# VHH binders against TBC1 domain family member whacked (wkd): the designs that were tried, part 2

Target 1, 363 residues: TBC1 domain family member whacked (wkd), of Drosophila melanogaster (Fruit fly) (q9vgl8)
Amino acid sequence: MATAPRSLDTISLCSTVSSCPDRNGFYGGFQRTDKPKEPLSKAQIIAREKKWLYMIDNWSIYMSKNYKKIRDRCRKGIPKSVRPKAWFYLSGAYLLKKKNPNVYNELLEKPGNPTTIEEIKKDKHRQFPFHEMFLDEQKVGQIELFNVLKAYSIYNPKVGFCQAQAPIAAFLLMHLPAEDAFWVFVSVCDVYLQDYFIPGLEVIQNDAGILEGLLKKTCPPVYRHLQKHKVEPLLYMTDWFLCAMTRTLPWETLLRVWDCFLAEGIRVIFKVALVIIGASLSRHKVRKTCTGLCETLAVLRSPEEHIVEEEFIINNMMRLNLRVEDFQIEHTRQKARRAKQKAQQEAESSGSGNGHRRNMPTL

## First folded at step 3 (VHH)

Design na2 (from n2 with W103Y; framework vhh_7nfr_2)
Fold by ESMFold2-Fast, scan of step 3:
Structure na2 (fold): chain B 363 residues (1-363), chain A 122 residues (1-122)
Amino acid sequence: as target 1 above (363 residues)
Amino acid sequence: QVQLQESGGGLVQPGGSLRLSCAASGFTFSDYAMSWVRQAPGEGREWVSSISGSGDSTYYADSVKGRFTIARDNVKNTLYLLMDSLKSDDTAVYYCAKDLYEYELPDAFDIWGQGTQVTVSS
């Protein structure tokens, strides 16, 4: 059975709250780090910082001619001091902000959809409740969170508001000033997680099938276990994908995953999911104790601490032998499967009608 | 004081239809995603369908897509499962489930009702 926390919200409520925040602003909860270790020397950190600042100063050149170096440096982990600026550039938010001067403030002046505004108000108190920015209703972070979500709901009215967006916006606000966080958030929702938050949530249903196909390729015994017990991917992967792991991973792991996510896109979330699933259910002894749906979900939603540790996740994600073509194959397979299911459903509807027809009696 | 009460099950012939209901109380119904889960005799639990708190997003297991429709009435605090073209394999106890988390995504189940028996037999 897994002993790791199931979600940020649940674990934050159960954890002992400290009298002072950690270095990342957490008074308690799953993501609080009381004795952080630093594996890199001060000289190594400074060297990586200088390389990142040089890369950012020459961003267009690196993006067009040397993207591999950006990707490789993201995989090593972005230094904490330059991470906000790096994320702002990686996401393309700097271009969005430059192209849209004053748009964020203009959106804030609009009233918005009353129903959507009420939904946002209900959700803001659920995000990082033990972080110094969000501890109570009067904190600036709560106001900024409301503003970012309100502005986005007006900016993209076909989405409006989806509850999964709130932890993403809150996470970004921990790293960036509100307007910068807004433009990174726009990029994440409109590009990285394209169409994920449209009412109906159809894209995540397709991506559940893609994840299942990739799992069949990467870990057949685990895939067979999930099929045997009818464990649908939507029951465990929906929060991981829609929230881009913000409610799932320990803080240092989450930062490392987002460094990779902003460089390589949604494929990173798929790879992290495959590592969590594979590592959680790889041991025959664990699968034997998972006699059905509920036992299997308990393991997947509460992975053991070592599985969600930063080096374990990053190293195993990088060791997955998955190419761009593997994702394309699964996309094609899911498209074909859905088309076939639709054709069968339509045929069943019309075929049943035809089966009830009778010939006219002979006089 | 969370309460979930399922009803509407019964005996039906293959190809028939049933409407299941789940009456909810003790929590703000519209703030939670709701799900239907079933369990056939001698088998494990199987997820059937989920609906977001607002009702705007619905999800279905592959085995029931196109045959079942999940719906909710947030004024009456009631969840529904409309089952069409029933098959013998749909025979199970059907349970209403509330998510562990307060957001509108299909996630962990923390409340299980008493269930309602659906039997599809000729």
Scores: ipSAE 0.216, ipTM 0.686, lowest interface PAE 6.3, mean pLDDT 84

Design na21 (from n2 with S50Y W103Y; framework vhh_7nfr_2)
Fold by ESMFold2-Fast, scan of step 3:
Structure na21 (fold): chain B 363 residues (1-363), chain A 122 residues (1-122)
Amino acid sequence: as target 1 above (363 residues)
Amino acid sequence: QVQLQESGGGLVQPGGSLRLSCAASGFTFSDYAMSWVRQAPGEGREWVSYISGSGDSTYYADSVKGRFTIARDNVKNTLYLLMDSLKSDDTAVYYCAKDLYEYELPDAFDIWGQGTQVTVSS
């Protein structure tokens, strides 16, 4: 069984393309989704489907009085047949669409920022090149991808377009009609990944510090290894966070992670990252082979297949001894550290300015 | 044929300044993000700075932030590292690296140059 591609360039280097797509629309055996054995009976699947449909029909009541039930059902995995509708409700996109009738079509009629539009055109063809929707630029998926990204760049001009947004939009379009995918995408960018895509990418730089602090708590030997070899988190975690794992995880694992992500937010991405880092570098024998930056990055960017399997990721994510309070504590520490660093940088800038001296002859 | 050639290193006093250059050839320079990576004697490689293909986004390691400036000239196909307020801890071989992927932030590296030695000593 082939693992999910780590990058689109890596997929492009693989010459094997089949004429027959798998059940999720992928060619060439990439992201094979056929399971040799199902853990759930058909009766159990139908029961879970009925519970999800009932919950959606009573969504406001569950959101206000029984969010724990929504969370717990997401952690068990959403049945494939109801997943698109569940994601539409979980994200709040159903309310965004209801509040904004015709807005998506109105945005598509606007010209947009010319520079941003050219950036989108350059990038759209790189998303999931071996999926039936995106196999070439003439497929309907490529047109819909352009439309969603264009509409969002006009909807939120402070962001415009960031390359990392394209795989998220493409992923959503594999599950939802374009307008519905657009409103889920708006929620993901503006709420779940709030401020992540603003030019300068300040939030992800701050979150790199939070990840390090959480890693120090959950896996101290791995934390010490990364510090020893000066492995900056941005070198391995940026793609994971900005793309919400859409370029990282095998298809079935990605679906399970997104079920949790839409219920619990960015904390899920942190937990998945901690599991990948910990599982990849926990063994002393592996750390011994990682003699520096490049060797460590190679391990983190190409984790062993078993580490990114759905059961492994979900079970280990749930077993992490991290509470909401742990994230809050680390956020407070990073805010204090950032303030101190800024004060020191300002003091150094003032010091260098005070170093200026007027040259005058003294003889 | 992709090639990267570093220059501009040398011996400098603490508090001094140096400008490193990296001449790139064999690829469309403006389409790729570039990084500087250094290796001190007896130590592993440390990432120093990143610049996007357009030059609009730059990132720095905490150890050099506020002292170093990364820049590029896409007409001359040249990457620069402007190093101010140099410290003894900045002594290292500095390498120019082309990113494998066109993301805005630092990613995996494709090509490493031969390096240029920077020694900060009184």
Scores: ipSAE 0.032, ipTM 0.590, lowest interface PAE 7.8, mean pLDDT 82

Design na22 (from n2 with A33W W103S; framework vhh_7nfr_2)
Fold by ESMFold2-Fast, scan of step 3:
Structure na22 (fold): chain B 363 residues (1-363), chain A 122 residues (1-122)
Amino acid sequence: as target 1 above (363 residues)
Amino acid sequence: QVQLQESGGGLVQPGGSLRLSCAASGFTFSDYWMSWVRQAPGEGREWVSSISGSGDSTYYADSVKGRFTIARDNVKNTLYLLMDSLKSDDTAVYYCAKDLYESELPDAFDIWGQGTQVTVSS
């Protein structure tokens, strides 16, 4: 029932925090990973690890001639021991670091924009507060998080800092040394989530329309429910997309989704969103209890635990009958709709006239 | 109690055919989407095919499209997977899976059977 933002921001969670971290470093809260999943045998894990290391050693060949193998192996889950290296290669961060061997350190030496730095300082304590790396301001994780976000704000001043970037950076720092995490973060922000963090929400508004169009095709009854109660996608999908699910999904599910996300891009986030929406509202009895906007948003912002479970999300994401062309068609449609809406709004403006649409400031 | 029991697996030569069955009990079979999911040695679970409660809608993974046919018998509470033109890549344990909710649309897998081994080798 709980989303990551709700769990992290809820004061009552502080009173339930365990004194001992779980195997992944979490104390209490929604992202605590104490629940066991089906273990692979030791031999199976080693076999998968060897396949990934071989693929990484031959990365350019796989990327150019056998990308399907990379994709398929990401979909079945990357072994925990090789995941950091795999993500470093999947994101292209290894090339960015190779071309820029001292840039991260150079960026850290710069003072940065004072206003942006204050924004980063205010937001850092809201990201994974119950993880051992981030519990104390003196912890290495908190210092590294500040450094990655500061360095990026200088690296890409067009963006600077957006609060949604902090959970992404923190998530990457749980897997990678700071400099490597920085280059993966650069790739995620500049390539995978291109222009998402620019003020004005232009890209996410377009993507909201794409999501609606895809939902109309994949789950018409749920689409009709959302339209009936005027549930705008930006009210439930913005955090999912801007944070790449890092505030939304339980830890094990988040890892599996990111394995796919780094291989297949933003289409994975769309598919995960469609699964969450469809599964949460597919039952007629649930829709009957959602009598309006607030009730529907409560369900979408707090999906049932089983819906955000690892195998549920991955298997149902794979079952979606959506082609790359479906995303392209919908992108074109939404771009055209937004252009028409903007043109209509501009045409509505009156510079001068006989006062039919002119509002005088006097009573 | 919901129970799913797969059968029909075995050793078959490349290009051969095999018919898998899944006997279902403990729920209203015709109300649920049913699926086949496979797991190859050392790999994760891969969705293969799904069929609606009525049998009117079917979906297939690209890797099996045109070679496999999913079917159901709602009188006998049995799910089938008819596998044609089998390849070595089809070697896996095949699981029968039930969706969580009574639905006209597929939701998610709740219950998995014990699985049946399919081996494709010369």
Scores: ipSAE 0.000, ipTM 0.109, lowest interface PAE 19.2, mean pLDDT 79

Design na3 (from n2 with W103G; framework vhh_7nfr_2)
Fold by ESMFold2-Fast, scan of step 3:
Structure na3 (fold): chain B 363 residues (1-363), chain A 122 residues (1-122)
Amino acid sequence: as target 1 above (363 residues)
Amino acid sequence: QVQLQESGGGLVQPGGSLRLSCAASGFTFSDYAMSWVRQAPGEGREWVSSISGSGDSTYYADSVKGRFTIARDNVKNTLYLLMDSLKSDDTAVYYCAKDLYEGELPDAFDIWGQGTQVTVSS
């Protein structure tokens, strides 16, 4: 088993493919699970690059009058040579950087919240261990990762730092210079994954309910299986959503998913999740072996390699019969359900009679 | 060696309350998310609640949301489950579980120890 040489940015963040495994058995975006497919001809690659560069040069016109063409080209996969620039434009980071000259450097000069800074340092050492043979390259990447996360914690103190942000920032640094990566990261955290990282993680709890509702529509037998065995979505989908698949998918699949994610937003993460769940549990034989919670979670946390293959994910995501309205319907249903639960809880705490609650644990 | 010792279970009537405790030793408690998992008679294991290593993030199963509160004391290395408005359906052995991996996010878990029995019956 041979691993292709790493680029300079990937070398700076991870010492070896095997040293960067995620909890689901995937190697931090570095693993390739599919056989090399017949590559596009050089002429086809050049043609796609030329089309992307033209779109970027005329970005405001395409965004306002022909967004469908941007979306369709993202779904086909962005050429590797133009992907960093395309992501910078798709995310709106180019406007954020232009509007905020020197802000990134100003944030780096600030000391930050001491507790938050220690949290960032702790997670950096845990996620990306150094190896002596690659110390200089990995040290630069670790400094850049620390800087992006520190700058963001100061830029948005309501969030500070959440562990799930580290793999996103690291992934972006593999594609973009630190300041550009920072502004894409700001857009991802503040717009695409809005309120996901606020302490308490309330938004992801709501989105778990949305995912269940969408699964009931797209794959009823799998939905029934999860309900029967009381398999809560937060046990398998939390890392998928909070990290935007960066710890879950093999490298080539992750790139293709992010091409779509930056164009179409969080709906892409929902669709990828539905494909993984459906493909993993759609066969009766597999469900029959999953006799309970732990057996079902083992399957969902370690999807078969063919399920996370590039074309499988993209093609099956496109085959899902889900429209924007389907997401809106589920969002409305979950909002109503949460409001009802909150009203019941408030009624119980304010009810007439001797309603003494237990004291909260003290330090 | 990792050790988890549950306590606080017992017999209560419907609508009653209980406080479960889990004393942890043999690992850096604050570095791991912790969970409560229950098993009702004749049923499989059901996840109940999880708490991040810092205690800043909490997660609950829909069946217990609004009735149960998970908490931790990182100085005493103790995990708690505060159970209010108990129902007959809450009858189960409750297990304290350490996350398999270091981190703030609940992911994989192992069940350690014998658990503590909670019976909700008249």
Scores: ipSAE 0.005, ipTM 0.534, lowest interface PAE 10.1, mean pLDDT 80

Design na4 (from n2 with Y101W W103S; framework vhh_7nfr_2)
Fold by ESMFold2-Fast, scan of step 3:
Structure na4 (fold): chain B 363 residues (1-363), chain A 122 residues (1-122)
Amino acid sequence: as target 1 above (363 residues)
Amino acid sequence: QVQLQESGGGLVQPGGSLRLSCAASGFTFSDYAMSWVRQAPGEGREWVSSISGSGDSTYYADSVKGRFTIARDNVKNTLYLLMDSLKSDDTAVYYCAKDLWESELPDAFDIWGQGTQVTVSS
């Protein structure tokens, strides 16, 4: 026929990207699932589903006697049908909900801090604008997002609300009913990302130093390049860590990383960061084009598509020769360095300010 | 240099009690969550219990809940595991584990000592 195949292919691509959400509800942007990996056979999916359901039914035994199987199965990827229930159990949210009957609804009845509520309202509209669930203020997802963030701000007033929390809450709401999402969110904020969201960014600054030390071990040429151009980790890793990759990775990669993150904790975020940094800057040819801070940041903030592909991230994360001891060494070193910097800063501050502090203990 | 030294294990009859201790040095003890992990012959490591850096929060495996109590003394830099109503299934080498950083739930088990053997038999 005389119909132009090139034109039809172009029209089809444009309609898929611009006017129709993908199978996970996204219209456009880096979180699209337009190029999914080759699917597992139906028999393999069913086998993995059965294994996960059995583990969940025997959860306490697996957590106490066979955590390695949980970890290994998370690394293979949790089947989509069981992922919400698996995340609910992996996070410990199941126990939190059981211990706190009706607490979520009680928190929603409270007015909350007026300033915090206004901050949540302003941030709510900026989360996942291309996802059908969050496109409209009247959509259920927008209401649920507000409710989860409001409830958490009352549940943990030490934190209240931090802008980085909104992408995490929104992501969880794409998988879980609001109350269940709330308890997973509580676990993520209070346990996995402990103290990340309190004022001062002390924990994330310490973790930035840990990341640098691990990079020095895993990819010394890249470490030297970052040092030469004074590329501070907080300039590229802050969003990766505070949002647990929810604003960084394509959808299928993000799901696989979170399968691992809920099983193995923050070390997974460190490993993913190291893979992104290493893969982006390991080639001498690429480093040669990065003549300074701005060029290096541009590469780190926009990694090549193949680097953030799910099998690439997971396989290279698993190939990193990092032991628990390596993280411990860097953590100890960074705590000592931060303590020294704090002492130096306090010594300098006493010269130009009043260095008088109350010596009497408070009641 | 991080050092963890376990003690207090031994042979005990079913239904008996033992108190394990772990002397910690080389790090600021109160900054870290601490855990007890055990390993029976031919089996993998099993998490038993954890305690927050402050000591305010404690966590237990279902297999030991109601029988074991974890405690810490931040002045003496010592972790304890009080084991009541011991069963043959509790037979294992018990290891004191430091977390990588302070955490309310166990994130990682960093084992530095040789452990202490607990044998429950008649």
Scores: ipSAE 0.000, ipTM 0.111, lowest interface PAE 20.2, mean pLDDT 79

Design na5 (from n2 with Y101F W103Y; framework vhh_7nfr_2)
Fold by ESMFold2-Fast, scan of step 3:
Structure na5 (fold): chain B 363 residues (1-363), chain A 122 residues (1-122)
Amino acid sequence: as target 1 above (363 residues)
Amino acid sequence: QVQLQESGGGLVQPGGSLRLSCAASGFTFSDYAMSWVRQAPGEGREWVSSISGSGDSTYYADSVKGRFTIARDNVKNTLYLLMDSLKSDDTAVYYCAKDLFEYELPDAFDIWGQGTQVTVSS
């Protein structure tokens, strides 16, 4: 009785879609689409291509005075023919290359750190094994992938190499000539995913906390399920963030997400993650079958096909009621929370002469 | 530089027990969750178990739950996996992983150490 009082405010102001399953059984406001978006006409594609070329020709003006137009056009999807050039401009790589006209070739001439070079050689052959470019170590794509990763390891020795960088570099090489791909890659690693790849991977741990806080706001029933079963975000979100979805999403969806990612930054990866989590666990029937950690991770690591469709991801990402300020507030809160947890852990560890026995050293 | 060194593998009969160790260096061990991941011959990588930085939270794959126990010694910078009631299906190379337990894809897993071979055979 108390759980469903009649209220005029509830009737007139509140959508019950987020509190009850929608027409397709989803909670939290995530909407299942019945069909994919209708393909664009040739005339619509040409019109969008012309708008992108004009915008690129006037890039500094759009960046300074009309960034919202860039954002809107990215959200609609960049035409296939103009995407490589658009990504080169969106990332700022065009300025990096212009300021450093021979740096890529200079970096390739250097020997690099021998240990780092060995690490790159072991990992490069494992990226996109089904793509012609990367099937053979003697193919141009494998050589270019090695070169980009080698050059970056010398360019930013604080990072060196992290395996998560390889799928990003490979993905960019599928769209751009090697030197252009290198400068986009530099921007992605140094700006978009700043400090993510420093040994120790500390930034992703803070971002895991941010993701939890945002999930609490966007899909409370799913947040409660993850807390109940002690599902740590690092168990499901690490690849999504470190690889910028390059190992997670099907090709068409990945292109649309990267169109948005290069315009709006890391908050796009957070929004995509929230859609995948929310949509995968929004249905009460699904949560009921997820009796613990392993069942929940199985669902999150293998989302249903319709959840990773391009229009589903983009439309539900855009429907998330999250402001830039929400990310900033959550970042500040999670940084403070982690600092307090670290201080408490250190105090507890120093409180006993038997501290080492607490970790079961007799195992 | 991060280094992870696994040890403790070997040949055992079904129903036997083994204790694996992973010696960690090059980072603040207690700040990171640690995982065990395995790869059987001809198979993809499989997540086995994880433990939080403090050791207070442990997680297990359904295939090993009730048989394996994960533990850590933050003073010695060492991760452990106690394996009881071993089955032939547990035959695999076992790898120690730091924070990257999501990297379980067969063709793209980031391995910090050489692993330790566990063979369960009669």
Scores: ipSAE 0.000, ipTM 0.179, lowest interface PAE 14.8, mean pLDDT 78

Design na6 (from n2 with L100F W103S; framework vhh_7nfr_2)
Fold by ESMFold2-Fast, scan of step 3:
Structure na6 (fold): chain B 363 residues (1-363), chain A 122 residues (1-122)
Amino acid sequence: as target 1 above (363 residues)
Amino acid sequence: QVQLQESGGGLVQPGGSLRLSCAASGFTFSDYAMSWVRQAPGEGREWVSSISGSGDSTYYADSVKGRFTIARDNVKNTLYLLMDSLKSDDTAVYYCAKDFYESELPDAFDIWGQGTQVTVSS
């Protein structure tokens, strides 16, 4: 299947580990590719690189006067040689680093919260276990991953560390030197995925409702199937959103999605999710085999290979024709619904002799 | 040998409370997110609630939010569901479910218990 789990069960699910790495440094797992990418002509590659370098050299003008061109070029895919620099500029990390010239190193010198540091140490072992940078504890990637997550936990203590942040930081470190990766990571966590990682994870719960509303609009038969079998979005979309698809998509697709994500924000993750859900369950023959919750989740968590191919995802994401206003309408509806539900539940709870809640903390 | 054993179900009047327990064995309990899933008579399975391996994050279906509380005791290898303000619609067999992967976030359902019957009726 196309999606890999966080744990070493990836070996059993995705294939045997190879003796040689692929062109991207993967020895195994679902993100390894043995199929050669059809090369664009040298002239086409050079032309695209020159256009991107010119755009970066004139970044402020494009950002203020012609963001549509930035967006359109991201949708075509950023050339491999320019992608790290483009992501650094798209995220605004360039400005963050320039304004904070020694802050990353200063954060690394601080001790941090002891509990948070232990949580980071446990989790760093699970990221991209088949990639050359992260194969074992002594690899530079493992050290830099710890450093980026530690620095961020001190930089934003309201968040500290959330397990979903580790795959994002590891992914960025595959593309950028540690300090640059840190500032892109800060932008991703604080701007693109704003408030996602705050304890309680309330934003993702609201966004689950938004996704459901958008699905009702874009693919009503699939929406009805999920409602019939009581398939809650949190059971399949939580990892997709919190990790920004880094644990979900094949490598080349993930790169193309992130090219778009850094230009257009979280709406890209919603659109990718809608494509995966719609394509996986749109055909009656597939829905017929999904007789309940477990069968439906199996399909959504392991979409068919062709559905997660880069051109399929990008082209179908573009075809959804959802406007910014559509997202705003759903956000407003979900916020109102949750507020009403909370008020009603509080009223019902306080009206009963059994309305007193018992708190059952885990530890 | 992974095993999940539910208990605590029974007959209760509307507005009443029940505490469900799930005893887990055969795996490192604290490494896995755990969930409660229910199945009402004649209906399919419905997810109720999930809790991360550490217990720091909890998730609830809209139908039970504010009425149910999920908790875990990683020393006793036990998962709990405290059910308050029970309604007739809560009548179902409740299953304890283990995540497939070692994760602080719910990813999939690997192992299911045998279930415990909850009936809300006078």
Scores: ipSAE 0.000, ipTM 0.443, lowest interface PAE 12.7, mean pLDDT 83

Design na7 (from n2 with L100W W103S; framework vhh_7nfr_2)
Fold by ESMFold2-Fast, scan of step 3:
Structure na7 (fold): chain B 363 residues (1-363), chain A 122 residues (1-122)
Amino acid sequence: as target 1 above (363 residues)
Amino acid sequence: QVQLQESGGGLVQPGGSLRLSCAASGFTFSDYAMSWVRQAPGEGREWVSSISGSGDSTYYADSVKGRFTIARDNVKNTLYLLMDSLKSDDTAVYYCAKDWYESELPDAFDIWGQGTQVTVSS
């Protein structure tokens, strides 16, 4: 039984569509919130909103002298009313937009690469088909999705278009006006998920090795189980990382994870992955029933509902005994491994990775 | 003025049971997930169990699954840990921890109480 199938299209085909959208605009699918949690008190919501507005009004001071407070407030969850503005500031998109007046509109006027444009057109109808914004071609959301993806493909022709980018752009458009969503999307693709979408999947392959090393540290029995059955990380983690969980997590959990992701970068995606893997396979009874590759993948691709619940994910992510140094050690190990492989094939220049800030927002 | 006061520890024989309590004050208890963290002599802090603010979700370290039960009373602002089938390896100071989103592990939890000592020996 699937709690969060790998594909949104697959989820959508299996759902009974409601005639009315929920409070988040969904007619069906795993993103629908028909049984919402008891709401926070009005006073508590107002207090959190005021704190966020004050931080945004004093953003440069918080960024330079007290980033810890920004991070901590993100971990608590950003209030719905201020989330779009907070994401715009957290991503550095406010600076990108300010420094590039009218660039988005100029990009939209360009014809672009014909092959890339056809790829975008093919995929635009596959994003959130049960959400009111994307139901048909007459909906503004579908037009805006095409525009954001087209503009980015021209802005960064080295990447062009990758199918995994579409759910990210669609997700951002559910929160932000098109031009603002575009600049957040630029930051996500160029900074947070730097080089992920370049052909060859080299960064994802390196990050798969990092995930294995971190899993060996945090969940040794689960690590041993995956090695015994030859379950390679790319078989279950690729969609989680390339789409920044947008095709994987229930709506409320996804919002909480992105609050953290925009403050702390890709380390959040690693931590969420480790929680899903650990919680899914930590129990000896479960591992005993996973007699091979296929059984283990079925568990990882369809985690139990309680595992992808927002408080479970956020609280367990913060409980992981991982230091920034643990990520650095694994990154260094993977670079050394790749350098040895390249040496066997008449080593090529691949760059050093020096100056990378993909796990940190633009300062 | 946030305070956590642990109680219920003591000396018990292997296979015995204990019930720990943590009285919380100075914050809206039901808004926060609560955890039990233990520290054995000469060892680092070990997370034991957590419970969501509503009490609907509970989580356990592999070493205590099936033996320990975490519970809360949001009316009385009290957290509980029911420990069954105690082993010598469970000997530690047990701390009640409020989830605090200011730090990463091991600093993810603020510990305001003195802890309660659990000793499992004959």
Scores: ipSAE 0.000, ipTM 0.128, lowest interface PAE 18.6, mean pLDDT 80

